# VH-VL binders against Sex-regulated protein janus-B (janB): the designs that were tried, part 9

Target 1, 140 residues: Sex-regulated protein janus-B (janB), of Drosophila pseudoobscura pseudoobscura (Fruit fly) (p54365)
Amino acid sequence: MKILNCFSLIGQCAKPILRTYTSPAADLLKLPRVDIKEGKLRYLLLSVYIHGETKHARTVVRGWNTDSHDDIYYKNVRAMEKLGLCTKCLGGGKMDNDESARKIKIHGSCKTFGAANHHKTKEILLSSSKYKNFNITVKK
Short names: E, the ipSAE of ESMFold2; O, the ipSAE of OpenDDE; V2, 0.75 times the mean of E and O plus 0.25 times the DockQ between their complexes.

## First folded at step 4 (VH-VL)

Design c35 (from c08a with heavy chain T97A G106A, light chain F99W; framework fv_concizumab)
Fold by ESMFold2-Fast, scan of step 4:
Structure c35 (fold): chain C 140 residues (1-140), chain A 120 residues (1-120), chain B 112 residues (1-112)
Amino acid sequence: as target 1 above (140 residues)
Amino acid sequence: EVQLVESGGGLVKPGGSLRLSCAASGFTFSDYAMSWVRQTPEKRLEWVATISSGGSYTYFPDSVQGRFTISRDNAKNSLYLQMNSLRAEDTAVYYCARDEYGDYEAFDYWGQGTTVTVSS
Amino acid sequence: DIVMTQTPLSLSVTPGQPASISCKSSQSLLDSDGKTYLNWYLQKPGQSPQLLIYEVSNRFSGVPDRFSGSGSGTDFTLKISRVEAEDVGVYYCMQGTHWPYTFGGGTKVEIK
């Protein structure tokens, strides 16, 4: 079933998005750039944009305690659609977020979407208030 | 060389407590997650506890959750397992193991083990 | 939890003879990162377990090339091309793909 779902994902943002009570532009502006859990995580680097308009895209990091990268992608797509937004995956990997030590290790790839630019992920994490002082390492 | 040395095992009665220690040397202790793995008298291997490299998160199987706690002191290169409310089924050899959590998901070095016997 | 089933339970091998051990998991061990986290350990008599092979087929440091691992999905094999006296012990497979980590029941290898 995951193979069939992959083809479905390609066309999702072609459909009209659901109307919200806030503007999609306002929702995109308020979107957190970083939303990651503590622990050993799978993560995706995602581009979020207004349907039909890619110039307003924001790159966000999502890392959660899941068994599959596809679960992160599906949950994000559904959450973004409720805000009138579309999602494109820029790749993924794995992350070890050890907050007591203020250490994050980023590595690996995603079978479905390929490896993310882990250096871009590190840049986004360091730009956040929570993780700006963390020791963040990228492995090949 | 990587070396892990366990201590603290012994004979205890059901309901009793024991604290196991593991002294690590030969590597940067604070860079690795650490685990305890036990071997039953029937020779089955069971994962018991894991602690992250900095100690911010821990994991346990349901069989010991709430009874065991894992902790570490990175300044002393030491790992601990506090075992409370011990049961006969906790009788095992307890191994300290270095948990290569990020690279290949394996216990790459193990200590010699310390024996815990829970008997009335 | 993922169930790991090893066969046979024991092997009695003449020195220099090949040996083969099977490990089957109740679910695929292919991670969504594209890797398969299946490891093999050897416990020699009176000793602690030691890592032999990680990620299906990679020999750990110092492990002789007579040991090889193969497999995919749910079916995995450890082979010893020419069993030596020092290879006696109990072999365990372990999966690291799904939480919690689980081990096979072990396969005892002994010399005739």
Scores: ipSAE 0.593, ipTM 0.824, lowest interface PAE 1.6, mean pLDDT 88

Design c36 (from c08a with heavy chain A33Y E100D, light chain K35N; framework fv_concizumab)
Fold by ESMFold2-Fast, scan of step 4:
Structure c36 (fold): chain C 140 residues (1-140), chain A 120 residues (1-120), chain B 112 residues (1-112)
Amino acid sequence: as target 1 above (140 residues)
Amino acid sequence: EVQLVESGGGLVKPGGSLRLSCAASGFTFSDYYMSWVRQTPEKRLEWVATISSGGSYTYFPDSVQGRFTISRDNAKNSLYLQMNSLRAEDTAVYYCTRDDYGDYEGFDYWGQGTTVTVSS
Amino acid sequence: DIVMTQTPLSLSVTPGQPASISCKSSQSLLDSDGNTYLNWYLQKPGQSPQLLIYEVSNRFSGVPDRFSGSGSGTDFTLKISRVEAEDVGVYYCMQGTHFPYTFGGGTKVEIK
């Protein structure tokens, strides 16, 4: 039942190899807070920071129609590294995103990282322009 | 109590079409995913189609993909299955089922079924 | 597609005696969310299937405690501690972990 820190799965956050023309600080500010698909999704709540600057992290929601939470985690770690950013997983769960009905259900857990704070995930979704008017429910 | 009542089954020739209906009562229909599950003459159970609570997305196994469509009318508490290009192997009893995603990832209530026979 | 194999094909039980049904999946049913979506259904003669057990071991509403489910990974068991006449029918396992959802071939339980 221990929650694993995503950071600990790959050791300490190594200094990323930069492949962009912008600074890590600019990339972090431009990073979308919400990036989720439609339908039945696995999701992760992630904390993204600049290497060595853990005090100023951005919390983001990532959800995909994939077979495992690990797929979402490694995809995002690789994407963030290209921007000079480090990723820490805050847990995960499942999400049902019915965009036509404007309903999102958030529930469940993640075996590898433990359950996310689903109420925090709801706050982030409601803060986005796309999902601010959705009926978002959190189930145990 | 949860009630699901199917209708629309019958005898149809190969290549023909048929539309099944399901009338739901006893629960808030618009809060649930709904599915169709069929039982062959050999008594094998096969999942056929699923539709989200708001109707925005649908799921099918490869065996019926492109031939069947699932739809719903939440104002009428009704579920539908449009079956086109019917084949002999589609002969089965078709059950309307309620899905509770998040709890079961499966079918918690089933209707009485309606029989579809595809025969020349 | 996940293949679900049930054994035995049929089982004759003296009333009051226990019964055990096995279900094996071709791949692990442990979801990355930590849950295992293995359900058991009973179809009584002339009736529709009804949910008995969900997520391996949880009894559905109204299901008597003589029914119990267990297992993990690829091997699952449904047990009836004391079979009663009303338990006659065909039992099916079903997996909801992997798309598409698939059912076992069924196990017929009858009274001797």
Scores: ipSAE 0.404, ipTM 0.797, lowest interface PAE 2.6, mean pLDDT 88

Design c38 (framework fv_concizumab)
Fold by ESMFold2-Fast, scan of step 4:
Structure c38 (fold): chain C 140 residues (1-140), chain A 119 residues (1-119), chain B 112 residues (1-112)
Amino acid sequence: as target 1 above (140 residues)
Amino acid sequence: EVQLVESGGGLVKPGGSLRLSCAASGFTFSDYAMSWVRQTPEKRLEWVATISSGGSYTYFPDSVQGRFTISRDNAKNSLYLQMNSLRAEDTAVYYCAREYGDYEGFDYWGQGTTVTVSS
Amino acid sequence: DIVMTQTPLSLSVTPGQPASISCKSSQSLLDSDGKTYLNWYLQKPGQSPQLLIYEVSNRFSGVPDRFSGSGSGTDFTLKISRVEAEDVGVYYCMQGTHFPYTFGGGTKVEIK
């Protein structure tokens, strides 16, 4: 199992890096809860939080047409690091997002992080404006 | 009883076009992703195209990308393959196949329809 | 693309004797979801391919228990414990882990 902790912004950068111009708290509040592609996807359920403030974490869904769950995890860790935010994976699975049919199927697991709570993933998707009227099915 | 029946095969010249059809019965067509798989004269099997259950996304190997289009009509329980810019290497028996959910494979295949590309 | 290599090209088997077919992939077929998407198909003379085994070792509906699949990573085997006349045909392995889906070259099984 791979576990990555919060990234600190303390330290030196060898090359110019464009850091966030807002506080981590403001960036956390602006973070989209859902960011998924159309297609056959691998997905992760992720907790994003400010270092030392885990009780104010946001749970987000990220799904991509990549070959590996690790790709999604490291992409999110890299993006969150730029905002001064930490990432913890709550598990993953697979998703078939058929947007023209307004149909999403969620199932499966992630070898590295285990299966996500797919019902929680469904709740988050249904809470978004884009997916609120989709037929979302959860399978083992 | 799952049945898939292909039609539309024939003899066509290089550079020509052909449209294949597949009629599905015995299952809820709109619940399944569907595919085309071809078998060359040398008996090699090649995956050609896949379309999602609702039709919103499609996948192709590089060998047919940009030349072939897969589509479906769920109201008519029908699958289609539009083949353009045909080449001699497209000569094959084309099978309609049902994808079995999340297992990344095909559980039922049709009888096949023969496409011959020659001058 | 993942290359699937089958051996042998053909087998002549006495009825009731076992048969074994090997399938090797150029890359690991273990998906990040923990599953391995390796399937076996049988094409009988004059017929369409039919599914025998999915996800390495799971028999498809109606497939007799004399058929078994095994393997992991890049090396996979299909075994028939007692070959019967109805088992003649060409066997193909297929990987579904990565696009594009690819098939082995086939192994022809004949009765002596």
Scores: ipSAE 0.553, ipTM 0.810, lowest interface PAE 1.7, mean pLDDT 88

Design c39 (framework fv_concizumab)
Fold by ESMFold2-Fast, scan of step 4:
Structure c39 (fold): chain C 140 residues (1-140), chain A 121 residues (1-121), chain B 112 residues (1-112)
Amino acid sequence: as target 1 above (140 residues)
Amino acid sequence: EVQLVESGGGLVKPGGSLRLSCAASGFTFSDYAMSWVRQTPEKRLEWVATISSGGSYTYFPDSVQGRFTISRDNAKNSLYLQMNSLRAEDTAVYYCARDEYGDYEDAFDIWGQGTTVTVSS
Amino acid sequence: DIVMTQTPLSLSVTPGQPASISCKSSQSLLDSDGKTYLNWYLQKPGQSPQLLIYEVSNRFSGVPDRFSGSGSGTDFTLKISRVEAEDVGVYYCMQGTHFPYTFGGGTKVEIK
């Protein structure tokens, strides 16, 4: 399948339709900072925030076994909207997550959003309880 | 000198098993994903298996999924392919190959000399 | 799976003349990272395959500049500007953009 390029899905955040009885602030606080699979992944660095309010934006890492960065982006936008949250992509890349060996390699770019700040991605991973002791390598 | 040396090939009956080995030298084995690529008697090249640099994840095409297992021992600089339930169509020369890390990816920059597997009654 | 089609199946070349090999994929090989993972390999008689070109147009270490790769999307070409005796063998294209990795059927290059 072709990658659908739709500008209405990128660069706009309207007031979300809330599908929870909790506040968007509570949902943002509960949001995991890291959600990555094991494997050879594409990943995005995302800023998640409340509509009309960006001072408490949360930067999260999402990496999955998928054929396209766009798949990760749209899936996360839809998931965040259900929580009353908006998403901005800060760039992407690729990741090799070798969990049993406790090794992660981060590199590359995303055609749509450009390369993420891989060193920022590494900091976020190391701040998590699951990945804090991993050997994380950043490349161009 | 970067080198990959395969062993373990032979003649086996349909339904049988074989274990192939690949000895790596001259580079930091644990930095590279490793693959097995086979060449049929008709000279077609077919990717068979890939294992991550740390050994935590593996990939196979549907044709061998569930029958073949790829593994590695980074302390011994060795790669393995366990082949079970062998079929006539598995007859091929099996090459150990390095998946480059760094300047390029998803390319096999170093290949072994190959080991021949013949599945025949 | 992505099907890789090479043409021609075989090519007989007078020494010093150019050769051109085509490789077509059933789907675009442009990855969402902006790179195209199309590689070329040469298998000389009695030898293992060796990497010639990676990511469409980059010559692997030690590969002579008479070899060049080009293309985008689904259409790729390997050119040898002046074929030498040592260039005899079977040339294979390969895509690494999507699992499973797939190879072209090969193009045999021989001297007239």
Scores: ipSAE 0.700, ipTM 0.854, lowest interface PAE 1.0, mean pLDDT 89

Design c40 (framework fv_concizumab; at its last look DockQ between E and O 0.04; V2 from the best seeds 0.00; counts 0 for: pae O 10.3 > 2, placed apart)
Fold by OpenDDE, look of step 5:
Structure c40 (fold): chain C 140 residues (1-140), chain A 121 residues (1-121), chain B 112 residues (1-112)
Amino acid sequence: as target 1 above (140 residues)
Amino acid sequence: EVQLVESGGGLVKPGGSLRLSCAASGFTFSDYAMSWVRQTPEKRLEWVATISSGGSYTYFPDSVQGRFTISRDNAKNSLYLQMNSLRAEDTAVYYCARDLEYGDYEGFDYWGQGTTVTVSS
Amino acid sequence: DIVMTQTPLSLSVTPGQPASISCKSSQSLLDSDGKTYLNWYLQKPGQSPQLLIYEVSNRFSGVPDRFSGSGSGTDFTLKISRVEAEDVGVYYCMQGTHFPYTFGGGTKVEIK
């Protein structure tokens, strides 16, 4: 069983197209911090940043009805690349989102990326207008 | 110099519709998120809408959600606010505002002169 | 929604004297990334709002050094070291950490 060293997918941040300082770095601030669906989700905590500007990274939550955390990762990476942004995965897990009950349960880990800081995920969710009044529980 | 010029304000009856426009100049319009902020007759400032630089994401407060739509045409350097089902409480001066550039801060750095919307019977 | 409370509601200042405006949020404005999106705006009479301070303490371009911002968590302050006649208007704090974005009620600054 070849342990595919997931370490080597240090995403080749495409050479910064020297987009003039006027480049849409503005898209990073405009990225929704939260994009989660209803139901039983896999989620990732992602750090999105401009190449060379890691200090100004934005942490975002992505939670989708998918069988693979990798699908979430690659879809987001491609979307960010179109914007000239780099993406780093900070980990993942599972999320049970019941919008009718206004309850979210965050738990588990991602086999590929490890466990995210679920408390940080909770804080990001609660900062959103949609989920600010949700009862969010974190389980190990 | 950054310039934002609003238009389309006027008098409208409750339940009516109005479309505001904002013409942007002096910067690369497609690189910035844009917002609408209104000021009530009581001089309260209220965030109304935000649209991402590419137009893919839109944000609204609950007070206007489902009634207002924000859109942009980057080729025309133009921002729009479609307001439907207008209410008396929507009476305000509406400002076009540029969102702060990507630098880990959120807010508005430049504002237009505003356009007045009056909703009255 | 985050409630932003400004004090005082009005301030009458002698030219050359200092002024201080408080802004309190109902919740912490520190986000999960360690950023605090608290901004200050000035609306001069008959004008649109203009940005003074962003992220608590950063002066916007062209803003005089007599303006300074400070604070953390839920408590923020705008200071004017020496008030000038051109500083007359209504000052607003704004939080951009939580949706929806919310403003303070404003503080009117007048000259004596």
Scores: ipSAE 0.000, ipTM 0.603, lowest interface PAE 10.3, mean pLDDT 89
Fold by ESMFold2-Fast, scan of step 4:
Structure c40 (fold): chain C 140 residues (1-140), chain A 121 residues (1-121), chain B 112 residues (1-112)
Amino acid sequence: as target 1 above (140 residues)
Amino acid sequence: EVQLVESGGGLVKPGGSLRLSCAASGFTFSDYAMSWVRQTPEKRLEWVATISSGGSYTYFPDSVQGRFTISRDNAKNSLYLQMNSLRAEDTAVYYCARDLEYGDYEGFDYWGQGTTVTVSS
Amino acid sequence: DIVMTQTPLSLSVTPGQPASISCKSSQSLLDSDGKTYLNWYLQKPGQSPQLLIYEVSNRFSGVPDRFSGSGSGTDFTLKISRVEAEDVGVYYCMQGTHFPYTFGGGTKVEIK
């Protein structure tokens, strides 16, 4: 048994939740694009979508002070399923979010999902109200 | 040349407080996270505290959490460690250390000469 | 906390002969980012620790090529191909993969 030898996953949806919960389109529109903590973080770039409706997918950034990228992925899958939404991981990396200095550094990879497009992550962060004036650096 | 110079060590009674300082030179201080690492009389190395390059986040092991605080003044190229409620097991040489650059975050490249803290009744 | 075990406790080497130091971690040091954060430090007598190797096998600036690091998972080795007088000191491994950072107990290298 080798752990973390797969670098792509199929999107995950919960069929019972999709049958129970309503307004997934409204929930998708209200979904924050950026949800990151302050600190030395692991992060994932995620595609969130309605089952069968990938044309209306929303790309979001999630960065938390966790021991593993998998922790971020599973917590987001569970949160999205409560809203009737599916999650697909587009890759990950690491982030140093130093908010007092208005400085974010993005680098690295995720063994399970591969490296995210860090330049796309930077663009998403800069599009948010909180991080629009930050100095955001991408390396490797 | 990277230089880190510690000061503020001394003899203190259990329950007392000390503030350590580290003066940095030879590099852009504000670009690096900084840490304190101590060495016990038995020569065991223990990481004590880390502060981000801009000072907005800090990390501590459980052994000092709530008793120690780390801070920095980037305008003065200075790092500080405020140690409260000191215990005999805090007796050590305290080193100021520069964290490896981002991309190689986990560890220290340059260390100061150390300042000795002795907690004794 | 991750326990780092170094062997041997001490090593006496004739100049020009090789030396090998082992470091074992209580858990895998492979991070979910695909990197392994295992560093080696040398503390020469009367001096502060200095970085020799970071991320298992990368020599820090100015470190001679006679020093090499290897390993994966939980088992790591530092080798000195030809020990010189200036290599005397205590060698420490350190893990940065899991919070909190932890160090090995050290291996003292002496010249015969």
Scores: ipSAE 0.724, ipTM 0.858, lowest interface PAE 0.9, mean pLDDT 89
Fold by ESMFold2, look of step 5:
Structure c40 (fold): chain C 140 residues (1-140), chain A 121 residues (1-121), chain B 112 residues (1-112)
Amino acid sequence: as target 1 above (140 residues)
Amino acid sequence: EVQLVESGGGLVKPGGSLRLSCAASGFTFSDYAMSWVRQTPEKRLEWVATISSGGSYTYFPDSVQGRFTISRDNAKNSLYLQMNSLRAEDTAVYYCARDLEYGDYEGFDYWGQGTTVTVSS
Amino acid sequence: DIVMTQTPLSLSVTPGQPASISCKSSQSLLDSDGKTYLNWYLQKPGQSPQLLIYEVSNRFSGVPDRFSGSGSGTDFTLKISRVEAEDVGVYYCMQGTHFPYTFGGGTKVEIK
């Protein structure tokens, strides 16, 4: 899995030539489902998979305090390409992550990629050990 | 109705410190991020600090970063601004403001009456 | 930081006549979420600022329909279709798209 071709309807996946010391399948299973910062964030819901293997895709949440959802997307595409993985954006939005109150508000959309299914994002957050006991609300 | 009442302003020499308070009523204080906004003698408005609804995350512009601290006590419906290492350019009327619900809108919907801080030698 | 430039600095308006205030930003206020966080505030004499318009064109609660906002990108306008005595004061635009939040320098509106 040193050379991977990939293609995305909404985004770009570079065709990397890389040498890895782990398999893409193992790296896919080890990907954090949730990687978000504290505070006011833009976020994306991403589907990550081995090219042609969409039935075993993992849906992940990525949120960062940045000026653009595009920054989040391309950072994650580059990181996944280094692991031999393809990325498809499922939409985005915004979060207010107040960790001391154990409260997250999810709302909004992304112009480039559309609105994510925020209830799916909530499910993923609640499945993580860090956020499973948070009060997570979705605003339409 | 929403009420925000600031206090604690006064005259301070450069390098000094001052603590401002804001008493909130008429809404569920713990649901809202809160901010301080100041108005200079030239009538310019300048955002100064924001604190998240739970108090865990704070934001400052570079002009006050490291000198000002924002805090809140949700049990007392109170917001605070600790100002240290004060400079002449910190002279302003300081307003307590409620953030528009973060992420739907960006801005300040309700403002207090303001408290005056004068930094002068 | 985003510079917000308002014009004119002041204007005198005959009661019942329209008024128009321009606000220009040093870069686009279009957020990646597709919204534009441009707000308008009015500070009446001796009072604190009050919100008039949020997100370019939405009137805040209790704001009369004679106030309207428009614009996109870097160019925004507040219009008052028929100026009344209670509308006097200083109008400020504010952007919330980019950190840090910044305000325009203000436009003083008075009746003459």
Scores: ipSAE 0.007, ipTM 0.614, lowest interface PAE 9.7, mean pLDDT 85
ESMFold2 (binder alone), look of step 5: mean pLDDT 93; pTM 0.950

